# VH-VL binders against Rho GTPase-activating protein gacD (gacD), part 18

Target 1, 185 residues: Rho GTPase-activating protein gacD (gacD), of Dictyostelium discoideum (Social amoeba) (q54f80r185to369)
Amino acid sequence: APFSSATLSFINIFKIITALKKTNAIETEGLFRVNGNAESVRSLWLMLNNVQEAIPVDGNSSAHDLAGLLKLYLRESKFPLVPLELFTSPAVPATIDEARVFVEEKLPTENVRVLSYLIEYLEQVSLKSSINKMNPIGLGVCFAPNILRSVNTNPSNPQFQVHMTNIQSHCNFITLLIENRLKIF
Key: E = the ipSAE of ESMFold2; O = the ipSAE of OpenDDE; V2 = 0.75 times the mean of E and O plus 0.25 times the DockQ between their complexes.

## First folded at step 11 (VH-VL)

Design w3 (from w1 with heavy chain T28K Y108W; framework fv_lutikizumab; at its last look DockQ between E and O 0.62; V2 from the best seeds 0.00; counts 0 for: pae E 2.1 > 2)
Fold by OpenDDE, look of step 11:
Structure w3 (fold): chain C 185 residues (1-185), chain A 122 residues (1-122), chain B 107 residues (1-107)
Amino acid sequence: as target 1 above (185 residues)
Amino acid sequence: EVQLVESGGGVVQPGRSLRLSCSASGFKFSDYAMSWVRQAPGKGLEWVAYISGSGDSTYYPDSVKGRFTISRDNSKNTLFLQMDSLRPEDTGVYFCARDTPYWEGLDWFDYWGQGTPVTVSS
Amino acid sequence: DIQMTQSPSSLSASVGDRVTITCRASQDISDYLTWYQQTPGKAPKLLIYAASSLQSGVPSRFSGSGSGTDYTFTISSLQPEDIATYYCQQYWSYPWTFGQGTKLQIT
């Protein structure tokens, strides 16, 4: 079942966030906005599947590398965290109520669990915005393209193509989730 | 060492087409989004096209949308820019630029080619 | 579209001088800003990203600061090899836009 496979694939998201928490990445200026070292991120990604419990955190893994790893993993997930195909209209939820309905009625349960956990962490990051300079709007920009994706991998499929006008609405949706996490989840 | 080498520039008449290429080396090409940025003679820089690492998404400014098409062949480490319906205002040096890793979703350019000149004139 | 306005358009300074260039965005871009250096006849070179992060290999005399709509690029001690045009660029929203550039010369 596609949802069961999603559950197994998303377990690493929890591992990555745990690593971010352990390294106190939340106080890192520009977290998720500043790129990690691409080679380091790739190395982390390659070893992720070999990690039984937790990502080994050493002095060589920067917060930005782990941040990059999280975004990479979201992007490379076989099943998108939020499949665009679940939206019945071209528009993504723009209100708290619409977002609530989407999460409750459209999004698979396992995806909701992962999304909720991710958004909770992003909320925590935003609460430290005075230090890390990452507010919910900035975080929305960083994560929307990685969270909202098409299941279809055919580049010629219109649903697979992201338009500029849609990108903003996707960012706003993620921002909405971050700002209203308790009202939506 | 990261290297980007543009080719395909030349002189063409308005309404004609031109196809630019950029050969990339020194990094895992498919991991990086790529962009084209142009510079008119004596003017500033203008972003003209973006493509994700996998090629699954492309973006254009209104100035070239519908006329330019960015594509890539990751098996050949090559970036392309198909330019159709060329106009005099498209004249300039076209740079191939490595964008951020495709998963970052943040778009600045850390490596640039030397550029290839394009002249559109009657 | 977000407009990026640089100031000044051109300036001359002496070797060893502190040089400051400003970039103003037409809206808040939340530090999604880069600075490039372009020497005559060459491709642009990335110096600063995320408003204040120094690109690897770039001399420490280069720095960036700012927030919201107002950003500053600084050369702490101008060197002869710094003769170039400098550009800011926002990547907050599509389309990505550049400032008009600041041409820096040495007197």
Scores: ipSAE 0.334, ipTM 0.800, lowest interface PAE 1.4, mean pLDDT 90
Fold by ESMFold2, look of step 11:
Structure w3 (fold): chain C 185 residues (1-185), chain A 122 residues (1-122), chain B 107 residues (1-107)
Amino acid sequence: as target 1 above (185 residues)
Amino acid sequence: EVQLVESGGGVVQPGRSLRLSCSASGFKFSDYAMSWVRQAPGKGLEWVAYISGSGDSTYYPDSVKGRFTISRDNSKNTLFLQMDSLRPEDTGVYFCARDTPYWEGLDWFDYWGQGTPVTVSS
Amino acid sequence: DIQMTQSPSSLSASVGDRVTITCRASQDISDYLTWYQQTPGKAPKLLIYAASSLQSGVPSRFSGSGSGTDYTFTISSLQPEDIATYYCQQYWSYPWTFGQGTKLQIT
């Protein structure tokens, strides 16, 4: 029952974010809000483990496809980046101090490393919101379902139902991390 | 071309059950979350069920929770809605709607079927 | 639950007119709003997502704008095929909710 274990590869997150940076995706209106081509995103995801270095991009690569790839990778990890089961006590962190304690004391070190790197990029995206139209709240909405997931996927489970009805608090947590990255990490 | 074709609607008495089906083609079905949306005669739209691409996540509004069950068979590109304990207020046209790819974390309906009518009357 | 209130509930306009309809959310939805067109007897069709992004294949005479709680849908030059009921929908918070609809007719 490895609720505290992370299965995400920092190297794969690094490859995807490097590709987003190389294409200057941060200047793209609606980045992470506008969906990519689903077939292209799936194709990129299937080849991800077969590239040894950079994801191959050319002048026709879509920033939205790479953005979709990042979200798909987070969604498909065997164990979530932030397991919802860790919110038993305390509940979802709502303040900077609560988030800092959660990151320092509850989340495994490997998950913190990946999360910190991801949130740093999302912060950079939000600082260009005058161009890309993506503020921290919007990024929180886009990423919360992919970052905060339950290990238990049984639809009849009361915990599953609570997760679906608590989407706003999950979005607020990711927003808090983006807005206060240096105070939390 | 994306196609969604609903079937299984009909006239039933209150308290009975119906099972709706939606046949999907023209896209990779398992990549997409799916929803059912209904419309009572002369009324607006009401979302009534959601299912993730894998089928691991489902959600319902309070108006149907506990009575309706959404499911999918990705090997047959088919979406289902089991409607139990039907009431007259469940009367309407039921649309199968394609949601976003399950990894997008956002929900809007870019393709809709033509709907299947359901009438619940004594 | 987030309530979506559309205004007006119905309107009539002539071919070539600029048409606007509004959608007010009961709380800030941060541009997480769609507009749908439902032609009589047909299924709804997605026109606009993210408040202002046109869906592929939608004519450029359709546009969306607004922020926070207040959103506007515009047809820059009304065409006969635009006779429909228009719905906004928020996708900010579950349960997803639709506006009551705005019925557009041609005079």
Scores: ipSAE 0.467, ipTM 0.745, lowest interface PAE 2.1, mean pLDDT 86
ESMFold2 (binder alone), look of step 11: mean pLDDT 93; pTM 0.942

Design w4 (from w1 with heavy chain T28K Y50A G105A, light chain T34A; framework fv_lutikizumab; at its last look DockQ between E and O 0.06; V2 from the best seeds 0.00; counts 0 for: pae O 7.4 > 2, placed apart)
Fold by OpenDDE, look of step 11:
Structure w4 (fold): chain C 185 residues (1-185), chain A 122 residues (1-122), chain B 107 residues (1-107)
Amino acid sequence: as target 1 above (185 residues)
Amino acid sequence: EVQLVESGGGVVQPGRSLRLSCSASGFKFSDYAMSWVRQAPGKGLEWVAAISGSGDSTYYPDSVKGRFTISRDNSKNTLFLQMDSLRPEDTGVYFCARDTPYWEALDYFDYWGQGTPVTVSS
Amino acid sequence: DIQMTQSPSSLSASVGDRVTITCRASQDISDYLAWYQQTPGKAPKLLIYAASSLQSGVPSRFSGSGSGTDYTFTISSLQPEDIATYYCQQYWSYPWTFGQGTKLQIT
């Protein structure tokens, strides 16, 4: 990992999103598309280990840094938010009904709670697309690789399967969730 | 509160069978892979079986493969370990443990039962 | 199988001391390492996962570090209730394996 190992818990996702909300990041053009400052993001990453309640934010907090932190946290977490191993085939849900079934029957409850909260925020971001220029499709592209991952990358571990899936289908899945949040969650 | 309670341990002769149970509560049982870990008297810990949340996948080390069978009843929040062809070296305390929050993944164990003792002797 | 070599096998320290336990894997396990505490007659308790992540509810005096094949468990200030055997466990490669344990006593 490019950053030192930290306490990786889904609770930190809530903390990061809360920080994004507090800083009104939703009105930032290119939110989640534009990279933050690498050093600032690293600093935030390290700070997460020492924050019990909330990430301290002020008027100088960078939306892009926090956004970068969220993507990084999802990508670097030991456990992916949506493990690819949960899919019985390379194909991911492509319809509202399939997505609903997946969320209700396959995804662990804790993951559902976190994913629902994340998707809700992304929906809010998309509703401000006239300002931030981030629609559901763009957000799907930004988040799909970070949300959908294998639990283990060890090819010699028979427990885990290598999923050769279309990246576009992953993006479409996240977009589907954002566009139909209330029908799926 | 997460609770795991093992039962079914006892004293048996070599070659006999024993079936252990683990009652789970305080969490959505089907969301988690579950494992059995044993500890011989005065020795360390040894993983002996795991099962995915759905029950579709089971895993064993070579030391027990072909003799032990892990299963679960998600409707009853119960984990099982069927132990056949028992050997003296199978003697120890058997713990049920909750694995990762991903039902198809084996990982570390965040909750353990108090264990049930199994003694295999002539 | 991946072998986990834990050291020392036993140690004694005084209340307030800094205690360090080491675990070495026979191959790179990429931080897929957990640390457990087991008090006599009790079930193991998870303290650290992912090499350095503190389990919820665990006192901050416990910590883990390391990478690759070499990992360290630390108690910053030993307390009387810390008398136990400690185990490392890798979950990188099937089958999961434990270190042989470190028995910690207080003098």
Scores: ipSAE 0.020, ipTM 0.606, lowest interface PAE 7.4, mean pLDDT 88
Fold by ESMFold2, look of step 11:
Formats: sequence, C-alpha cells, structure tokens
Structure w4 (fold): chain C 185 residues (1-185), chain A 122 residues (1-122), chain B 107 residues (1-107)
Amino acid sequence: as target 1 above (185 residues)
Amino acid sequence: EVQLVESGGGVVQPGRSLRLSCSASGFKFSDYAMSWVRQAPGKGLEWVAAISGSGDSTYYPDSVKGRFTISRDNSKNTLFLQMDSLRPEDTGVYFCARDTPYWEALDYFDYWGQGTPVTVSS
Amino acid sequence: DIQMTQSPSSLSASVGDRVTITCRASQDISDYLAWYQQTPGKAPKLLIYAASSLQSGVPSRFSGSGSGTDYTFTISSLQPEDIATYYCQQYWSYPWTFGQGTKLQIT
C-alpha cells in the first residue's frame, strides 16, 4: 500500500525536506514563520500519497508552501511524532540529560529516527539565521504544536492558543533539541 | 475572494443578550481558527474570543470570560458570538476575523469583516 | 498580559514623506508582531505579520522592522490613501493584545 499523508513516515519527511533543500529554502527570510498559501499547502499534502513521484518543485512552488506542508504533515499524522502522554516522569524534559534519557528510553525507535532527521534540518536552518532570521527559539515556536501532541486531540485545535505555561515548555523542549542535537541524539 | 459578513448587532439594555453571526466565503472555513475583535467608539481594538477550526477549543480574555460564548457551524460556514449579561463597556463595533490555518503557530488576523455595531445603553 | 505601546498617538505628514511609527512590547515577543491599517469607517486590514513580512497585495511602500521589544512600521512615501489609524498586535502569548493606535493625517 502506498504511504498516505495521514501516516507518519520517514519517507514522507524525507520527500518534504528534500524538496525544501532543492528550492534552497534555507535562505528564505522567515522560513517556517511566514505562512504558505493554505490551498497550495493542502494540494501538496494530498500529493504525498504518490509514492512514485517526488514533490514537484518546478514553476511557482514557494519555499513557504513547502514549509507549510511540513507543518501540516506533522499536524495531521495519525500518531503524533512526540506523544504528550510520554511526559510523565520526568515531565517535559528541560535539560540535555533529561532529553537524552527521553529519546533513548521513552520515544519509540522509528519516532526517534524521524525526529532526529527533522531536528537536523531545523538545526541547519538555525545556522543560517543571519540570512533567514530563524533562530532555534523561533523554530521551536513554529514546530512545537505540530510535533508535540496528545494522541487524543483533534488536529484542528491550535496548540499555540492554549495555556502559555504549557506551550512555553513545549517550545523550550524543541528549542533544546535544536540547540543540542549532537548531545541528545 | 475571502469575505466575512457580520450581522446581529443592535441596541440593547444592560444585562440583556445579543447573538452575533458571521458568514464566511471564499476559503475552506474549517481550516481556520476564527476570532471576534471589538472596537469601542473612538477607541482601539480588543480581542474578545477565539475558536479553533473544529470548534472544540475556545479562548477568551478575562474581560468577557463567562459572559461571551464563541461557536461555529462548519457545515454553514458561520461563526457566532453569544453575548450575555451585556454591560455599557461592551459597546462597540464587533468584527469577525480570520485567524491562521490550524497548522500554523502564528495567530494574527489576515481578513476582517466590516463589523456589526452593538450599543448597550438604557 | 503583554502591554503594547505605540508612539506617537497621532501625527500629520505630507504626501511623499517617510512616516515611522514605533511599537514597544512589555516583554520580548520574538518578532510575533503584526501591523494593521484601519481607514475611517472601515475594518482593519493586515499589512505586515511576523514583524517584517508583507501581506499579499500590500504595496511595497509599507515595511516593518525591529526585534525583541521594539518594533517599527514605516511608510516610505506617504500616499493620500494612507490616511488611517495604524495598530500593532502581538501574538506571542495569550491574550493577544493591540497597541492603542496611531492616527495618521495628511496635511
């Protein structure tokens, strides 16, 4: 069966990031912070079911549309990349050691593989922040609601609009992963 | 073309209720969080309610929490604001505003209706 | 709540002038800042989001800059149709808040 856009997979993350790299999106100001066109993003998301074709990057494909696709894909995955239910003891990891233990002992192996690949690209984006204006904190804000989800939440619910304490700790965790990728993974 | 059209405003006495409606067209309504923003006469803008694309989550500032209820009917592309226990300070123009798509973390308002006036006075 | 303070509260300028409006947040908002234009009798219109990104269809004479707590909105060459009140808005943390507005008049 072909991979679907509703199912988290390394192959789909790889397709999307490959398309971002082919467009040289890393040099785009506000990458991941600036919205893509919602209809374009939705159209690209539907195309992820075509296992035989790469994501088209010709013509007027926007770096912002591909960035939106990555966020939508993470948001719509049937199972979250990082289930909030795994944050029991310790709670949301706040230190490098806590994050390393979480990745090694709590998160399923395939989720770790996908997360590590994603965080590696976000680290690359942050290293170009002088051009794209996206530092690890800004990327953390953009990605936390799409990476960290409860298994039992409706994906249409915006996580950024919940209690600031919860969303801040989630953003800080993603920021920690980006800033300390090699020490954690 | 994105369009938002508010209705249901009027003049009411303090303590009474009003229900505002906003008809949306030109976009996939359920993809977007929606908000109500108000403007007192001669004053600035105040955000007063937000609702997620699915309608499952709602948010309010303390000034209206417990008195206002935001809701939506995605089958009819319609946003609502039920305003109970109205006070004179709730007087103003009420705008329906489109927030960002639910996969975006940013919460700013890219399209606004023309507003519906609400006056709370004896 | 994050308080947003605009300066000036009003100003007058001539067609062709460069106009600058500032917005200060009570804490770091990490570029989660939007600017709106409200023409008299009309709804607000988004001009700029993410501190510096122009909304689709907005003329290039409008720009935004700044970081941290201090943000600037600029009209490079004022046009007659730019008479309006301008608002900044933060969307860093709940509740979302606006500046008090800047009334722009053309002499």
Scores: ipSAE 0.469, ipTM 0.748, lowest interface PAE 2.1, mean pLDDT 86
ESMFold2 (binder alone), look of step 11: mean pLDDT 93; pTM 0.945

Design w5 (from w1 with heavy chain T28K G105A, light chain A50D S53R Y94L; framework fv_lutikizumab; at its last look DockQ between E and O 0.06; V2 from the best seeds 0.00; counts 0 for: pae O 8.1 > 2, placed apart)
Fold by ESMFold2, look of step 11:
Structure w5 (fold): chain C 185 residues (1-185), chain A 122 residues (1-122), chain B 107 residues (1-107)
Amino acid sequence: as target 1 above (185 residues)
Amino acid sequence: EVQLVESGGGVVQPGRSLRLSCSASGFKFSDYAMSWVRQAPGKGLEWVAYISGSGDSTYYPDSVKGRFTISRDNSKNTLFLQMDSLRPEDTGVYFCARDTPYWEALDYFDYWGQGTPVTVSS
Amino acid sequence: DIQMTQSPSSLSASVGDRVTITCRASQDISDYLTWYQQTPGKAPKLLIYDASRLQSGVPSRFSGSGSGTDYTFTISSLQPEDIATYYCQQYWSLPWTFGQGTKLQIT
């Protein structure tokens, strides 16, 4: 099967990031690191699924809950934004050139569009790290498991287990994208 | 209130298998990643398995990789640990631990069960 | 693997004393650290996450501080119910590892 983000949409990523911007979340200490309230995040996620318009933001919304929504949305997509199965020989890209080749030649065009938009926002967050305390490495740790996932969801599959042993390289890959966005995308 | 209850421990000979269960209640089980943590007699804590809320991701340290399999049944609010090829070094109390919501990348254990003892000896 | 080293391995103190336990990571863990309390015969209990954030329902006499590789756990005024073994745990990178524990006893 083609590795496209058939269940991920640019529109939904755009809605969530717009809500984060409206709440000025970029200036919140620990954004994406501090967990939101799980019930609140689930409630927002259900609202996103059942409502095709903008996410309402008011004075009661927590930046950490909206940050959790973004991570949950990426985790819940039917197909991952970056399928682990695309990391063949060579393995996970570790250099700017390797990442550029991966983005240009391996990742489907629509996935690249969504990923580029997401990484642009994460770059903006990292540029405010003196305020929010979130540098590219910290953001890579927070986002790697939600962005990089296997399309194979059967826990008994031996190949599924092998993909999970590279979590540090996954964090490094996201970090590399944030630090070098303009050179890669 | 959050409750985690382990079962399935016992005394077995080296090379045999055990399956541990953990019954969860008081929270939306499928939203949370879960882990098993063990403690050898008189020793400290060792993390031994992780599973995401949906069950799509699992992790193990090298000490048990290939021998232990974590799984979950979200319809029954139950976590499992299948332990194969058991060794004397696997002896200890095994705790079921609630990790963070599965969409959070960072892991710490906010609720623990009371533990189930496992002894591997001749 | 990130090694977590606690100091001291055991400690005796009187009720009312200020107690300090340290935890050193073998590399920078960027405040991704928890402290757990384990009463004898019981399961561990989470006290502090993100190095300094107090878990809900935990008394304010418990606190955490530190950064980088060096972290500190403090009980401002020791109570009888605080007699336990205390563990730090890093969640910066896999495998998640615990310190060896600090056994706290009353003199």
Scores: ipSAE 0.462, ipTM 0.721, lowest interface PAE 2.1, mean pLDDT 86
Fold by OpenDDE, look of step 11:
Structure w5 (fold): chain C 185 residues (1-185), chain A 122 residues (1-122), chain B 107 residues (1-107)
Amino acid sequence: as target 1 above (185 residues)
Amino acid sequence: EVQLVESGGGVVQPGRSLRLSCSASGFKFSDYAMSWVRQAPGKGLEWVAYISGSGDSTYYPDSVKGRFTISRDNSKNTLFLQMDSLRPEDTGVYFCARDTPYWEALDYFDYWGQGTPVTVSS
Amino acid sequence: DIQMTQSPSSLSASVGDRVTITCRASQDISDYLTWYQQTPGKAPKLLIYDASRLQSGVPSRFSGSGSGTDYTFTISSLQPEDIATYYCQQYWSLPWTFGQGTKLQIT
C-alpha cells in the first residue's frame, strides 16, 4: 500500500471544502449527518474530476450534497487519508500526546496536510454546533469510517476484522483531533 | 493539453553534477505530484524521484538516495532534478512524469515528457 | 523491494491476433498495477491503471486483468501501431518498480 510513500494527494478535498465554505454550509443543520442526494453527489463527483481549480457553486448548490461528496471522496479514494495499517496495534491514539506522535512520526506529510486542513474545517463546523447541531462527537462518528480505513479491503483478512471491532476508538480519535487541533497539529 | 518538456541533459564525467529541468503546461502544476523516471540504454524503466504537489514530500530509491535531489518551483511550473556524484550507471534518458494522485489511483504516471539524455562517461 | 516479472520478454504475433502479456509481483500488490506502452524513441504511454482500468483515449482493444500477484495485459486484436515494448509497474509500495518489459513485434 502507498501508505509508506506519502504520495497521497487529496487536492480535491481542498476543493470540496472550499466549496462548502463558499456556500456557508457550516450553518446547515445536520451537516455531514444528513445524506445528500445520491444522484447530485455523483454528478458533483464526475464534475470534480474535470475541475482544475474550484468547484463552481451557485445559489442552488446543496450543502448536503457537497458534504456527501466530501465523505464519499474520503471513503472511495484509492488510498485512505489515514491508513489503519499505520497503527502498530489495533488501538488508535487516545491521548493528545499519542495523536501528536502519530501525526508527526507515522502519518505521511501530505496526509498530515490534508488531515489538518480537514480537521480545521470540522473544528469550525463544531463551533457552530448551536446552529448545525454537529458537535465534535457527532462529527467524529460521521468521519471516522471515511478517514480511517484499511488499504486491504479483503474482508477475510484478520487485520480487517480487528480494525472493524474498534470503530468507537476510531470515532474518539477523530473527535480528539477536532477538539484539540491546535495541540496536535 | 498536458505538456512536459525536459531539458538539461548532456555528457558529463563521473563524479560531476547535472541539473535537469522539466517545464510543465496544460494543467495546474501545483496540484500534481511529479516524478522522474529514467531508462538506461536498451533497458527498462526505473523510478528515481518523487515530489508531492506542495513539494513537502520527496522520495528516492536507494540507487540514487543521497545523490539526487528533486525539487519544484510551482510559480514557474518547473520540476528539477539535481544529480550529484554521477556514476556511469546513471546514464540514460530521464523522463519527467506527472504522478496521478487523484480519485481512483495514486503513484502512477499518466503523462510523460519526451525525455532528456544523460551520459556519464570518462 | 517488490520484483515485477513479465512474460514473455519478447513476442511476435500477426495482425488481428490476440496478444497476452503477464506480470507477476513478488508479493500481493492489491491491483496497484499499471501497464505502459513505449514505442521506440518515445516516452512511455499509460494504457491501464489499477490493473484493469483503461486510460482515457486508449483503444478498447487493450485491457488488463488479474489480482494479488498475477496480472495480465491483453490486446484483443493486434494492430500494426501496437508494435512497442510494454511495461507493468506496481505502486503498492516504495520503491515503485517496473517489469523488465515485453517487446512486441508483428510477423
Scores: ipSAE 0.015, ipTM 0.607, lowest interface PAE 8.1, mean pLDDT 88
ESMFold2 (binder alone), look of step 11: mean pLDDT 93; pTM 0.945

Design x1 (from r2 with heavy chain T28K A50Y N59Y Y108W, light chain Y94L; framework fv_pritumumab; at its last look DockQ between E and O 0.04; V2 from the best seeds 0.00; counts 0 for: pae E 2.3 > 2, placed apart)
Fold by OpenDDE, look of step 11:
Structure x1 (fold): chain C 185 residues (1-185), chain A 122 residues (1-122), chain B 107 residues (1-107)
Amino acid sequence: as target 1 above (185 residues)
Amino acid sequence: EVQLLESGGDLVQPGGSLRLSCAASGFKFSDYAMSWVRQAPGKGLEWVSYISGSGDSTYYADSVKGRFTISRDNSQNTLYLQMNSLRVEDTAVYICARDTPYWEGLDWFDYWGQGTLVTVSS
Amino acid sequence: DIQMTQSPSSLSASVGDRVTITCRASQDISDYLAWFQQKPGKAPKSLIYAASSLQSKVPTQFSGSGSGTDFTLTISSLQPEDFATYYCQQYWSLPWTFGGGTKVEIK
């Protein structure tokens, strides 16, 4: 892994999204579609672990770097935000009701909290799609691989194979969450 | 049909300047981000620069940063690359590439032009 | 920068052969990998993106696989029009970087 694995933390995600809000990243065309400079993102990653309250941002802060940081943080988490092992079948939720049941009965409470918070921000981003050009479909594609992952990264893991063959359904699931946040959470 | 046609390639001396153009047709130009990619003779592909659909965001490879400027005229459906302080290592075929639509989420290239040759030699 | 190592640099094959090209990233890029085909003097052509999950309108003999750092492009049965140079590209982070290319030549 390019970065040290970190424990999924609501606080850290909060810091990143707060920084995105402070920089008005939501009006950036292609937000979360383009990942920022690798070196800049690495610098932010290191900073994230050392700052107590907030990521320092200025006029030179790149929305895409912060966007990249958020995606990276989700992906590098030791425990996925949505572990694929929680799905009893290869299929992920495809309806509002299925998604609601999954969030209520399968996903750990802390994960629900983080996911809800993240999806809320993505909903806000999508509401500005006339400016940033990122609708729920695009955002689903950007985040699904970072949110839905297997705890076991062994390629021989059946869930790994499911992931590789059903990426579209994963994207659709995230899109579904964004479009129906209040009905699901 | 999507078409990308590059022009402006020429022979220039080191330190010289050149402006490339890419004429786009067959799609709503302003809705798509665009990129320049170059290929030195007999070598592989190298990403050079990116510009958003609106033109508000631009990005450059370190090798060209401070020397090259990407821009676009959406009213003319044309992409530009202003190249200053040219170096011998900038010799390449410069290719215009369309980035995939924003609604697809991920940013990669779905259409490419034929390219235009830029030769920097003393 | 993320380095993309492509192998082999060249290979000779016959029509009908199974061809495998590999691409390795210097760090985990998830499935943010695309494959392109380029013929001499011609524009590159997009083949596969998202490593293996999605592809453009390309012939069925092409398939991709992999995630993380190791990726593979497979041509199940090489056709006459498939003799070309193939490139992988990561679009995980800037700068976007390409593999060195693999030239598929006629045996």
Scores: ipSAE 0.609, ipTM 0.845, lowest interface PAE 0.8, mean pLDDT 90
Fold by ESMFold2, look of step 11:
Structure x1 (fold): chain C 185 residues (1-185), chain A 122 residues (1-122), chain B 107 residues (1-107)
Amino acid sequence: as target 1 above (185 residues)
Amino acid sequence: EVQLLESGGDLVQPGGSLRLSCAASGFKFSDYAMSWVRQAPGKGLEWVSYISGSGDSTYYADSVKGRFTISRDNSQNTLYLQMNSLRVEDTAVYICARDTPYWEGLDWFDYWGQGTLVTVSS
Amino acid sequence: DIQMTQSPSSLSASVGDRVTITCRASQDISDYLAWFQQKPGKAPKSLIYAASSLQSKVPTQFSGSGSGTDFTLTISSLQPEDFATYYCQQYWSLPWTFGGGTKVEIK
C-alpha cells in the first residue's frame, strides 16, 4: 500500500482533527460515510508525512477528503490503534465494564490517549447527527476496520491465513466507546 | 477509464479446480479493495470474496470459505480467485468488482467487469 | 445475514412512465444501501450509493430515497435505455447482500 509504514502518533491525529474542525466538517451530511476523492486523500497523506506543522485547508480540500485522510491514517499506521491480539476470552468487549477494563489494563497508554481523543471527536460528530446523519452505530461501521486490526504480518501463508467474515462485534465495540465515552475513559 | 477484464472461466467437473484472473486498468489498483461477485444462471447477484488494497485482509462468503482463495498482484494490476473443490452450485458468471478505496471502511461496488462463466457439471 | 427483499420482482412499463422499485432490509441499515443497473449481457452499472447519492454521470431521472429498512429507487420518466434489471445492495455488515432484482420490461 503506498501509505504503509506510517507510525501512530497523537500529533498526527490532532492535526487531522484540527483540520476537520477548521472546515466545520461536523455539519457535513454523511461525514465519514461519503467517500472523499482518493487522489486528494493521497495528496493530504503525503503532506502529513512531510513534517508539516498544520494540514492546509484550502478550497480544493473537502470535508470528505479530510475524513478519508483520518481513516487512511488509522488504516495504514504500522501498528494498529487497537490490536486484535489484545482481545482474549472474551474476544471483544461487549459491555461498558469490559471496555473500561480493556482500556485501563490491556491497551498501551499512548494508544489510549489517541483512542480517547478520536472517540471524543466521534462523539461530537454523533451529537450533530440531526444535521450530518451520522449516529454512533454508523460511525462504528465506518471506523471499526481501520481501528481494529491484527498485527499479523504473514497473511499469504496458508497455515496462518485469517479470513475475516464478521466485523459486527468490532463495529459494536466502537459504537459502545462512542456512546459511553465518559464511563469508559 | 476504469476497466476490469475477467478470464479463466471454463467447464469443469465437480471436485475440480479453476483459477480466475481480473486485469485492472484506469485507476490506482492498490488503493482499492476488490471483490468477486457471482451470478448463477437466471439468478441474482451473490458476493463471493473481498481483498484489501494491500492483500492483508480477505473475507469469504460462507458458501466458499475453505475452498476459494482470493489474491492480488499489485505489480501486475491483477486480481485472482483460486477455486478448489468445485461444486455444481458454484456454476455462475464470476464478476470482478472494484470496491471502495480500502480505507473507507464501507463496501459498495462502483465498477464491474463483464464476468467469466464457470460451469461445474458432470 | 441481512436479507434484502426487492419488490416487484418484475414490472412492465412504457417509455415516459414513472417507475418505483422498493428494497427492504431485514434490519436497520441506516442509509448504507447502493443501487445497480444491469442490462442483458452487460456488466452491472452503479447508480446510487448511500441510499440517495448519485454516482457521477448517472442520468438525473434516477433518484434514491429511504433509510432504516425501506428504500426506493425512482425513475422519474423511463427512457428506452432504462429497461434493465435493478439490484440493491446493503453494505452495513458482512456478508454484503443483494436484493433479488427487479426486471423492468417494455410494455
Scores: ipSAE 0.449, ipTM 0.743, lowest interface PAE 2.3, mean pLDDT 86
ESMFold2 (binder alone), look of step 11: mean pLDDT 90; pTM 0.897

